# Ledger of designs, part 32: VH-VL binders against o04291r164to392

Target 1, 229 residues: o04291r164to392
Amino acid sequence: DANNPAGLLSIAEEALAEFLSKATGTAVDWVQMIGMKPGPDSIGIVAISRNCSGIAARACGLVSLEPMKVAEILKDRPSWLRDCRSVDTLSVIPAGNGGTIELIYTQMYAPTTLAAARDFWTLRYSTCLEDGSYVVCERSLTSATGGPTGPPSSNFVRAEMKPSGFLIRPCDGGGSILHIVDHVDLDAWSVPEVMRPLYESSKILAQKMTVAALRHVRQIAQETSGEVQ
Below, E stands for the ipSAE of ESMFold2; O stands for the ipSAE of ESMFold2 at other seeds; V2 stands for 0.75 times the mean of E and O plus 0.25 times the DockQ between their complexes.

## First folded at step 8 (VH-VL; framework fv_ragifilimab)

Design e5 (at its last look DockQ between E and O 0.92; V2 from the best seeds 0.76)
Fold by ESMFold2, look of step 8:
Structure e5 (fold): chain C 229 residues (1-229), chain A 120 residues (1-120), chain B 113 residues (1-113)
Amino acid sequence: as target 1 above (229 residues)
Amino acid sequence: QVQLVQSGAEVKKPGASVKVSCKGSGYTFTSYYMYWVRQAPGQGLEWIGYINPNSGGTTYNQKFKDRATMTVDKSISTAYMELSRLRSDDTAVYYCARSGSEKPHYMDVWGQGTLVTVSS
Amino acid sequence: DIVMTQSPDSLAVSLGERATINCKSSQSVLYSSNNKNYLTWYQQKPGQPPKLLIYWASTRESGVPDRFSGSGSGTDFTLTISSLQAEDVAVYHCQQYYSLPLTFGQGTKLEIK
């Protein structure tokens, strides 16, 4: 069932709903982070999770690029996520509503030689909302969700991505407001105890992934403006 | 170097089942997808499904999901495909194949094929 | 399902001449985000399993002679053998891996004239 476009769309729509409840709502117990700036001249906030399954981070900020350009940049994870080794799209399914579903295999570098690197097998759903917002959301495919089985992970620890992604809303005067949610379970129990905080810290997740994404897009926006001068 | 060696030809009656084996050598068996594909005499190739040999997870072509069962035995680097409730139009050569090094769904090494003949 | 249609069903080409085989998909197999065509060509000699020739539409597999080339994008693809040799007598199949289920063309039989 889940191998056909309708079954995959059902998984995608559930991931979208859960992502939106995290990005704009209170599905996660968010704690704001003082001094956690997305980048120079940013008008935004960063929050991290408290007492949730896995670890999560959220950021919101203004960027002077149109929504589709922001999405294009952020979907290219190796260009901005330092620990990302590779992103491979194994399958592409038109959603039938103008959106796109990708089945993605991602490999990460290990931040330490004391633990195996993580990889992810995910469904990524990109679509435009009725209000003109663009959404890219993503979640792991597991035996619980259904869907096609992912590649072997013999040399990696398969981590879980809970519904995560980007909500990119156009601004009336141009540019976009970008909401980012990262929510993962890195299987911290598979690393030595002394290194475990690196895999359980929502603050580290925010620094390495959530803030890095917002900073990257804002830097490109500034470089583009400077190059036009 | 990398080889996939399949079990020998089979002759079956309608309604029976067949189980084809595929032994991999010269590579890390659990690091690559394994595919099953068939070819009826004088016809094209038809994908049956694939299995992740590390986890045992499977994905079937929906056409075969009710009758095909793929399994692995990691200890002997061997994959199996069983097709049940055989019909005359299941007569074909059955191939195993492994994924390419870049891990998309194309097949870089194929077994020699196993002829399964279903006749009354 | 993405239907793959090859043409011609068979052709005969003189030794040393150019052979051209076409493959058409019912939907685009080009993904714009990564600019890759999810298309593979296989060679299958009589009594043998298929052998990988080309993937990503135009990338030759290691050990495949330079006379084999793949071209095309989106829905229309071509396998070209620039100078036919006797060993090239085979059935050639295209396959898409853009979406599941994986599907193959019906095959094109290449003979020496």
Scores: ipSAE 0.702, ipTM 0.876, lowest interface PAE 1.5, mean pLDDT 90
Fold by ESMFold2 at other seeds, look of step 9:
Structure e5 (fold): chain C 229 residues (1-229), chain A 120 residues (1-120), chain B 113 residues (1-113)
Amino acid sequence: as target 1 above (229 residues)
Amino acid sequence: QVQLVQSGAEVKKPGASVKVSCKGSGYTFTSYYMYWVRQAPGQGLEWIGYINPNSGGTTYNQKFKDRATMTVDKSISTAYMELSRLRSDDTAVYYCARSGSEKPHYMDVWGQGTLVTVSS
Amino acid sequence: DIVMTQSPDSLAVSLGERATINCKSSQSVLYSSNNKNYLTWYQQKPGQPPKLLIYWASTRESGVPDRFSGSGSGTDFTLTISSLQAEDVAVYHCQQYYSLPLTFGQGTKLEIK
């Protein structure tokens, strides 16, 4: 069953497959977002969703850091996600293939006192692919997916993360190609009508989360001259 | 003062069911996981499961999944654990306990315990 | 399941002397990403429920006397009582919360010599 390590791995592998289909394929109708980097410094490509459940954003860019270092940085969400209040790993399950499953509770700050802040209860799966790429993918655990029940959220609105994450491909000669997918449902119906655009915009998601992650890891790479620490 | 107060001792015959209650006071009942743990005479502690009192969602130790049922009544800040198809080796003290303030799966407040005796 | 094994099963220690209780897990309960050991110690006095002493292997719960300390990492953990008092007569349990199911050591009974 889904509370057993084998059941959790099944959820994790399904999340990985769905994430990869979004990151490198056409599972989401992507529309390129041009205003992020207007100019010859265009080593990053950003897209936002059209006609999908929830809201989604995708980015791809080059980073002068090795894949595992990029993963380490991005797994520490409070260091780069401005609205992230806390990340707590409640349970850790070795996957038996060298990968790791985490059960994670995340709290976010709200932009206003007019609506409750969001939180997330997720499974995060980290593993190395056969081609040497490193992947970190994540999705919400709900009654529909199964898995252990998450902590109480009486002061928060439980949001949903659909399969999302980071695919980090090594480059010959060093550095990495980073693919990012963020796909969420923030439960926009639970806020006052005037605030709903903040919770339904793929463009705002891209700016606040997807682009922020790419900028953060690139900034760290330049501060270290791209050398692995 | 955070406190968990459990129902009184029970004597049951094999094959019966027992339902133990646990009333929380001095804190926001729906903000903390509630755990159930038992201790057979002269034996160690054994985790049964936990419940999210806000959603009613449950997670059971697989050993008990087919026989244990955890529920809550938020209106009276009370959790319940029912164990069915009792047998003599279910004789134990049954504890409720609340999660710690850092939200991992350790327990910072325990109820006084409820002795359940199963004898023919 | 992660099996927690305590040693000794029981011990007797004179008042004012040091007591040492060991707990070993069948696999590591240290998570490298957050560098935390998912281990807790409880005290259970005769006729009472367990009481939280130590969490994260070495952090004392509020109100616990500083004669209690926890140490160790990975698979091997120790609870130390630096100067035994009469009120410390109890059974002591370790518990891991790294993975489900949550599991406890079998307990160590501490008595006054």
Scores: ipSAE 0.744, ipTM 0.890, lowest interface PAE 1.4, mean pLDDT 90
ESMFold2 (binder alone), look of step 8: mean pLDDT 93; pTM 0.953
ESMFold2 at other seeds, look of step 8: ipSAE 0.718; ipTM 0.881
ESMFold2, look of step 9: ipSAE 0.683; ipTM 0.868
ESMFold2 (binder alone), look of step 9: mean pLDDT 93; pTM 0.953

Design e6 (at its last look DockQ between E and O 0.88; V2 from the best seeds 0.76)
Fold by ESMFold2 at other seeds, look of step 8:
Structure e6 (fold): chain C 229 residues (1-229), chain A 119 residues (1-119), chain B 113 residues (1-113)
Amino acid sequence: as target 1 above (229 residues)
Amino acid sequence: QVQLVQSGAEVKKPGASVKVSCKGSGYTFTSYYMYWVRQAPGQGLEWIGYINPNSGGTTYNQKFKDRATMTVDKSISTAYMELSRLRSDDTAVYYCTRSGEKPHYMDVWGQGTLVTVSS
Amino acid sequence: DIVMTQSPDSLAVSLGERATINCKSSQSVLYSSNNKNYLTWYQQKPGQPPKLLIYWASTRESGVPDRFSGSGSGTDFTLTISSLQAEDVAVYHCQQYYSLPLTFGQGTKLEIK
């Protein structure tokens, strides 16, 4: 079943398909975020969800780094996600065709002392698509999905990550087009009413996570292009 | 001051079941994975599975999936492992053990429970 | 399943001399993304449960004497006892935690010559 490599690959492939439908399609009802517009001066296009389960955000932008380097940077969540306390890869499963499955435990800081911090138990799948794009997608493992049971979380509320991740397409002449999808359910009803907007706002998700990721990788690209050799 | 104390030795017939207990003390029982590992006489160590004592969720080595059952009783900080349809080659010392700072390596071990399967 | 193979199965070493125990995995247990080797060493004295010595291939657990060291990467790992003491008589096991199922080497029995 789902605790063996074939079962984990099945979960990974389903997560990949769902992520791609969000990243390049209309699986989520996307609306462009106010104040962000396409153009030569912008970091990219940013959209947020409406009328979907949980909250979601999407971004698309150009990055002057090779796809593998972009993936490497973004997989290291503590380096760019302010609220990320820790990321621990507990198991690594080689997938066929050069892909990799990771089982990951992530802890987040809470924005307030009034509610418990969130943590995540996820499967992360990295692979190269036939068109040369590189994908890192991720989703929570739950009793409904199957898979190995996650670590105890007595001081955390276990949040759910719905299929999310990064699609990184190489550009002719170098660089990449980066698509980001974050889709989560933070269990907003487990916090006091006054704090609930922090946990159910797609706009806040976009600002804190999705835009932060795109901004971070673009900043590194600019620093790298200016580095003296 | 972390301690795992296991139930006493068992002698069983082929086809029977055995249930080994493991009581944890000196730490927050529900904050760490609990693992079960066995060692046949003169042989190496073999992982059976682990349980999240907070949720009760389990993960088994495929070899044992259909015969082993792990449970916990949080109210008394005790984990259990039951092995059914015993065979003579199930004769072993059965250990409970707790994760270290990071999961999947074990920093505290119980004293072991000898299970002997013979007619 | 990742098979862990230790060598030798048994060795005898004089007090104060260096003891070397090898462990080989059937596939790499180094994860390139975090550059960590998912390997532990345990010591098991006669009649006792295993005791954690080293994790991440080379990090000593608290309270472990510095005469114990771990080295190696990928598929080939070594436990070294730089100056053997009488209390080091034990069986030593390696274990990978890179992938499930968790697997152990068959053990190496260390005796005083």
Scores: ipSAE 0.681, ipTM 0.865, lowest interface PAE 1.7, mean pLDDT 89
Fold by ESMFold2, look of step 8:
Structure e6 (fold): chain C 229 residues (1-229), chain A 119 residues (1-119), chain B 113 residues (1-113)
Amino acid sequence: as target 1 above (229 residues)
Amino acid sequence: QVQLVQSGAEVKKPGASVKVSCKGSGYTFTSYYMYWVRQAPGQGLEWIGYINPNSGGTTYNQKFKDRATMTVDKSISTAYMELSRLRSDDTAVYYCTRSGEKPHYMDVWGQGTLVTVSS
Amino acid sequence: DIVMTQSPDSLAVSLGERATINCKSSQSVLYSSNNKNYLTWYQQKPGQPPKLLIYWASTRESGVPDRFSGSGSGTDFTLTISSLQAEDVAVYHCQQYYSLPLTFGQGTKLEIK
C-alpha cells in the first residue's frame, strides 16, 4: 500500500540490497577514473559506470570521522552539493531495528536556461548493519515502485535516482571507510541534443556529486583536527 | 485571490456514490497538492487523501482506499473526489484544501460540500 | 498511525482572559535531523471551514493576530490565545504531518464564559 509502513520498508530493503551490490560488488561495470590514485595525497578511489542504465559513479576513501558523523554530514545535501537548491523531508517513518525511512523532495538548480531544472522524489533509508557499518541508501519513488505520490513537478523535470547512497564502515583504530554510489537517470532525452552530454556523463556526475561528497567529508574531518572515535 | 469553490450539497441513499468538485483559482493549480478532508456532524476532521494535480498521482488514507477516487481536470483547474458505496456514517461535510508552501499542512480550504446519506 | 489527543474537549473563557488548548501526539512529531515539529493548528468558526493558524508548531500564518501563539515540542503542544476576543469562538484542531496518514486531534470547542 502507498502509505503502508511495511510496504515502504520492503522498498527500502530492496534499495539497500541493490545499493550494497553496487558499492562493494560488480552490479555495475565500474571503470576507474584516470588520474585518481589511492594514497594519502588523494581523496580516494573513484570509478564510473560503463554500459549501464543511466549514469553512475562510485568512490571509496578513508575519513577521520566515525560513521554516524559522516552520515549526518552527507544527509545534509545542501551543505555539500553545489547544485542542490532544496531538500525537504515530507514524511518520517520508523523502520524498526532503529532504522529510519524518509520521503524526500529535492530540487536542483538548472545549469542552463535551455533545459528545465531537475527534481527528485525519493525514499531514503538509514540503518545500522550488524557489523557496525552505517548505511544511508536512497531511491526514487515512482508509480512502478509504489509509495506516496510526490509533489507536483511544475517547472522541473522529475529525474530518477536508482539505488544509491553511502556505506560507512568503522575502522578499529577510529575513523571510517566511506563507500559512495550515485546512480541516476537525468532524463537526457528531454534536453536539446547539444546539451545531452552534460546529462549523460558519468564523469560529470562523479565530479559534481560523488567526488564532491567525499571531498566535503574529508575537509570537515581536517577542520576538526582529524579526530577519530 | 486564491480560492477553492466546491459543488453544492448532495442527498444520497445508501449504496449510491457521490462526486464532489473543487475549482481552484488565483494560483497555479498544478503546483500544489490537493487534499480531501471530511467532517461528520459535530465531529473532528478526517483526512481522505491527496492528489498531485500535475501528474494525477494519488495517495489515499487506507480507510478510504477501496471507496474513494480522486481525479483532476487540469484544463479547468478542477479536482474531484468520488465516494462510492455510501453508508449513513458517510454523512459529512467534505472539504477540498490546498497544501501550504510546504506539503501536508493546508493553507486554503474550500467552503465545504454537505453530503447527506439517508434511507 | 499517530493519534492526536486534545484537551480539554471544551473550554469556556472570559473575554480578555487567556485561553490554553493542549494537543498531545502518540509519538514524537519532532524530526531531529531538521529540528522541526510537524504540527499545525487550525481554527474553525461556526458554520465555516477550518482556517490555518499556526504551522511548524509555532509559526503564525499571514494575517493571524499576535494573540495566537503555539508552543511545545515532541509530543506536547499548546495553543494560547493571550486575550480572548468574541470572534475567537471556534473549534480548534491540531494536526500532525510527520507521517502519513495525516491525523487531526478531535477538536477543542472554545466558548465565551
Scores: ipSAE 0.745, ipTM 0.890, lowest interface PAE 1.3, mean pLDDT 90
ESMFold2 (binder alone), look of step 8: mean pLDDT 93; pTM 0.949

## First folded at step 9 (VH-VL; framework fv_ragifilimab)

Design f1 (at its last look DockQ between E and O 0.83; V2 from the best seeds 0.77)
Fold by ESMFold2, fold request of step 10:
Structure f1 (fold): chain C 229 residues (1-229), chain A 120 residues (1-120), chain B 113 residues (1-113)
Amino acid sequence: as target 1 above (229 residues)
Amino acid sequence: QVQLVQSGAEVKKPGASVKVSCKGSGYTFTSYYMYWVRQAPGQGLEWIGYINPNSGGTTYNQKFKDRATMTVDKSISTAYMELSRLRSDDTAVYYCARSGSQKPHYMDVWGQGTLVTVSS
Amino acid sequence: DIVMTQSPDSLAVSLGERATINCKSSQSVLYSSNNKNYLTWYQQKPGQPPKLLIYWASTRESGVPDRFSGSGSGTDFTLTISSLQAEDVAVYHCQQYYNLPLTFGQGTKLEIK
């Protein structure tokens, strides 16, 4: 069943396939953000969703760090995501093919005092692809997906993460190409009308989460490459 | 003080069902996982499953999934575990337990236990 | 399933002496990403339910005397009672919570010699 390793792997592989179709394909109607240009200070290519369920953002950029280091940094969400209060790994399941499945409880700060903070109960799957890319993808576990039941959320609103994550491709000569997809449903209908734009805007999601992640890892890469003897 | 108080001992025949109750007090019942664990006489501990008392969602040890049913009644802060199609090797003390203040699956408060004896 | 094996099955220790109980898991319960060992120790006195002693392998629960300590990492763990007291007569269980199903060691019975 979905609580055993084989069932969880099935959920993980479906999440991976859906994530990749968003990261490298057209599963989401992406609209490029105006004003983003390549260059030394450029973040990279950033896009937001048009007319999809929930809200989504995508970014792609170069980072002078090897894939495993990029993954390590980005898995530590509290270190770079301002609104992330905590991340707790409740279960760790080895997957076939050398991958790892984590069951994760995440609490967020609310952007406003007028609405309850959100939390997430997710499956996070980390694995290497045949081409040497490293992937970390994540999606909510719900009654529809199956899997172990998550912690009670009596003081939080349980939000949904749709298949999201990081695809980290090694580059010739070192470094990585980082693809990021964030796709969430923050349950905007449970928020007062005046505050709903904060919970329904793909642009705000891109600014606060997707771009923040890419900027953070690039800043760390610059700091580690600037040391001299 | 946090307490879990369980229903009294039961004697059952093979093929019957038993339903054990566990009432929580001194804490917010819906904020913590509730676990069920059993211990056969002179034996170790065996995990049956856990329930999220807020949503009613359950997760079972595969060994018990087709015979065990866990439920809650939030209005009286009470969890239940029903085991059906009883066999003599189901004779055990059945415990409820609450998760620790963190979210991981260790148990910081235990009920006193309910002895279930299955004999012909 | 992660199998938890305790040793010894029973031991007798004189009052005031050191008692040592071992627990071995069939696979590592250390998660490198958070550097935590998903292991807990319980004390079960005669006729009583289990009581939490140690979680995360080495963190004492509130109210547990400091003569109890946990150590080890990965697959090998130890519960130590530095100066045995009469009230420490119990069965001690280890439990992993690294993944499901949750599993316990078979227990170690500790008696006064």
Scores: ipSAE 0.782, ipTM 0.902, lowest interface PAE 1.1, mean pLDDT 90
Fold by ESMFold2 at other seeds, fold request of step 10:
Structure f1 (fold): chain C 229 residues (1-229), chain A 120 residues (1-120), chain B 113 residues (1-113)
Amino acid sequence: as target 1 above (229 residues)
Amino acid sequence: QVQLVQSGAEVKKPGASVKVSCKGSGYTFTSYYMYWVRQAPGQGLEWIGYINPNSGGTTYNQKFKDRATMTVDKSISTAYMELSRLRSDDTAVYYCARSGSQKPHYMDVWGQGTLVTVSS
Amino acid sequence: DIVMTQSPDSLAVSLGERATINCKSSQSVLYSSNNKNYLTWYQQKPGQPPKLLIYWASTRESGVPDRFSGSGSGTDFTLTISSLQAEDVAVYHCQQYYNLPLTFGQGTKLEIK
């Protein structure tokens, strides 16, 4: 049954595989974002989707924090995502491999009063890979995926998060390489036509979410007097 | 004020079905989970499942998945739980309950209960 | 499944005295990431449905008298009634909501001695 640990782990592992194919591969048709260049002191490489379902963005950058600390910071979504109104973890399931599955309800502020704000009902899976990388991946639970039904809200439009998350690889000599993928469908058709670009732009997604996450963790690394071992 | 009012007591034979109703008032019916919980005479509480009354989506305790069916009629703010293939050990008070304000799985308002007696 | 075990099964306490009811879970219901214990207490008076008393292990529901308090963390939890009143005669149930299935303790019957 999809409401038991084995069924939820299956959903989590499929989400992880799909996330990794986006983060380190070409499962999404990625186009590098204008004005973002790689380099040791740059924020990192940022790309946006072309011709995919929904909208997507990814980033890759260096951070001078250990992988587990980076994961801890980024799991606390309200601390870095300005449009995040609330995050509630409704269920916590040990994965049986040392990882953790969370069932999460998230509410977002809307950029306009002409349409209802979006909310999300997601499974978030955190685990350590065999190569020492730490991963946090997340995807919406729907009737199609299975899993426990999410909370109601008459004031929100339920948006979809496609497999997304953070891959945090330890670096030789300390610090981490952070890969971020955000892939969402905000149900743009449900807003007035004049407002739809706000809900269909992978560039806006990158600026508000993907780049914001990377900037936040890098800022904390600069403010923290710490060297990784 | 928030209130959950359930249908009256029922007496059934083994093998029959029962459908219990729960009408919510004093709140936005579609904004809170609805739970079903039962209590056999002199026994503890047992969770049956919950329903999202906005979407109609359901989640069942595996013990009841093959026999219980939860539904809602949003137009009259009413939830239903039907239990089929009744046995003597299904004799219990059946409660509906609503989720708390933060939408975690604790229950802040309960119906008065519906006694279902299964006897030959 | 997380098994919830209450102790004692019943207890009798004199009016005005302290009553203590314990609840133990078969695994921790504390989530370290948010530092919350997913534990609720209900009061069920004779012939009535359960009533929410305490959630998040120690947060009193609105309208619940301050003589009721919840404490504990992880696997071990306690409901305390600091000065027992006649109206507190009830069965008390703990419930975890850390994961599914939702499970309850077997109940503790509190009587006046």
Scores: ipSAE 0.781, ipTM 0.903, lowest interface PAE 1.1, mean pLDDT 90
ESMFold2, look of step 9: ipSAE 0.777; ipTM 0.900
ESMFold2 (binder alone), look of step 9: mean pLDDT 94; pTM 0.954
ESMFold2 at other seeds, look of step 9: ipSAE 0.752; ipTM 0.894
ESMFold2, fold request of step 10: ipSAE 0.749, 0.735; ipTM 0.892, 0.885
ESMFold2 (binder alone), fold request of step 10: mean pLDDT 94, 94, 94; pTM 0.951, 0.953, 0.955
ESMFold2 at other seeds, fold request of step 10: ipSAE 0.730, 0.746; ipTM 0.885, 0.889
ESMFold2, look of step 11: ipSAE 0.772; ipTM 0.898
ESMFold2 (binder alone), look of step 11: mean pLDDT 94; pTM 0.956
ESMFold2 at other seeds, look of step 11: ipSAE 0.747; ipTM 0.890
ESMFold2, look of step 12: ipSAE 0.749; ipTM 0.892
ESMFold2 (binder alone), look of step 12: mean pLDDT 93; pTM 0.954
ESMFold2 at other seeds, look of step 12: ipSAE 0.736; ipTM 0.889

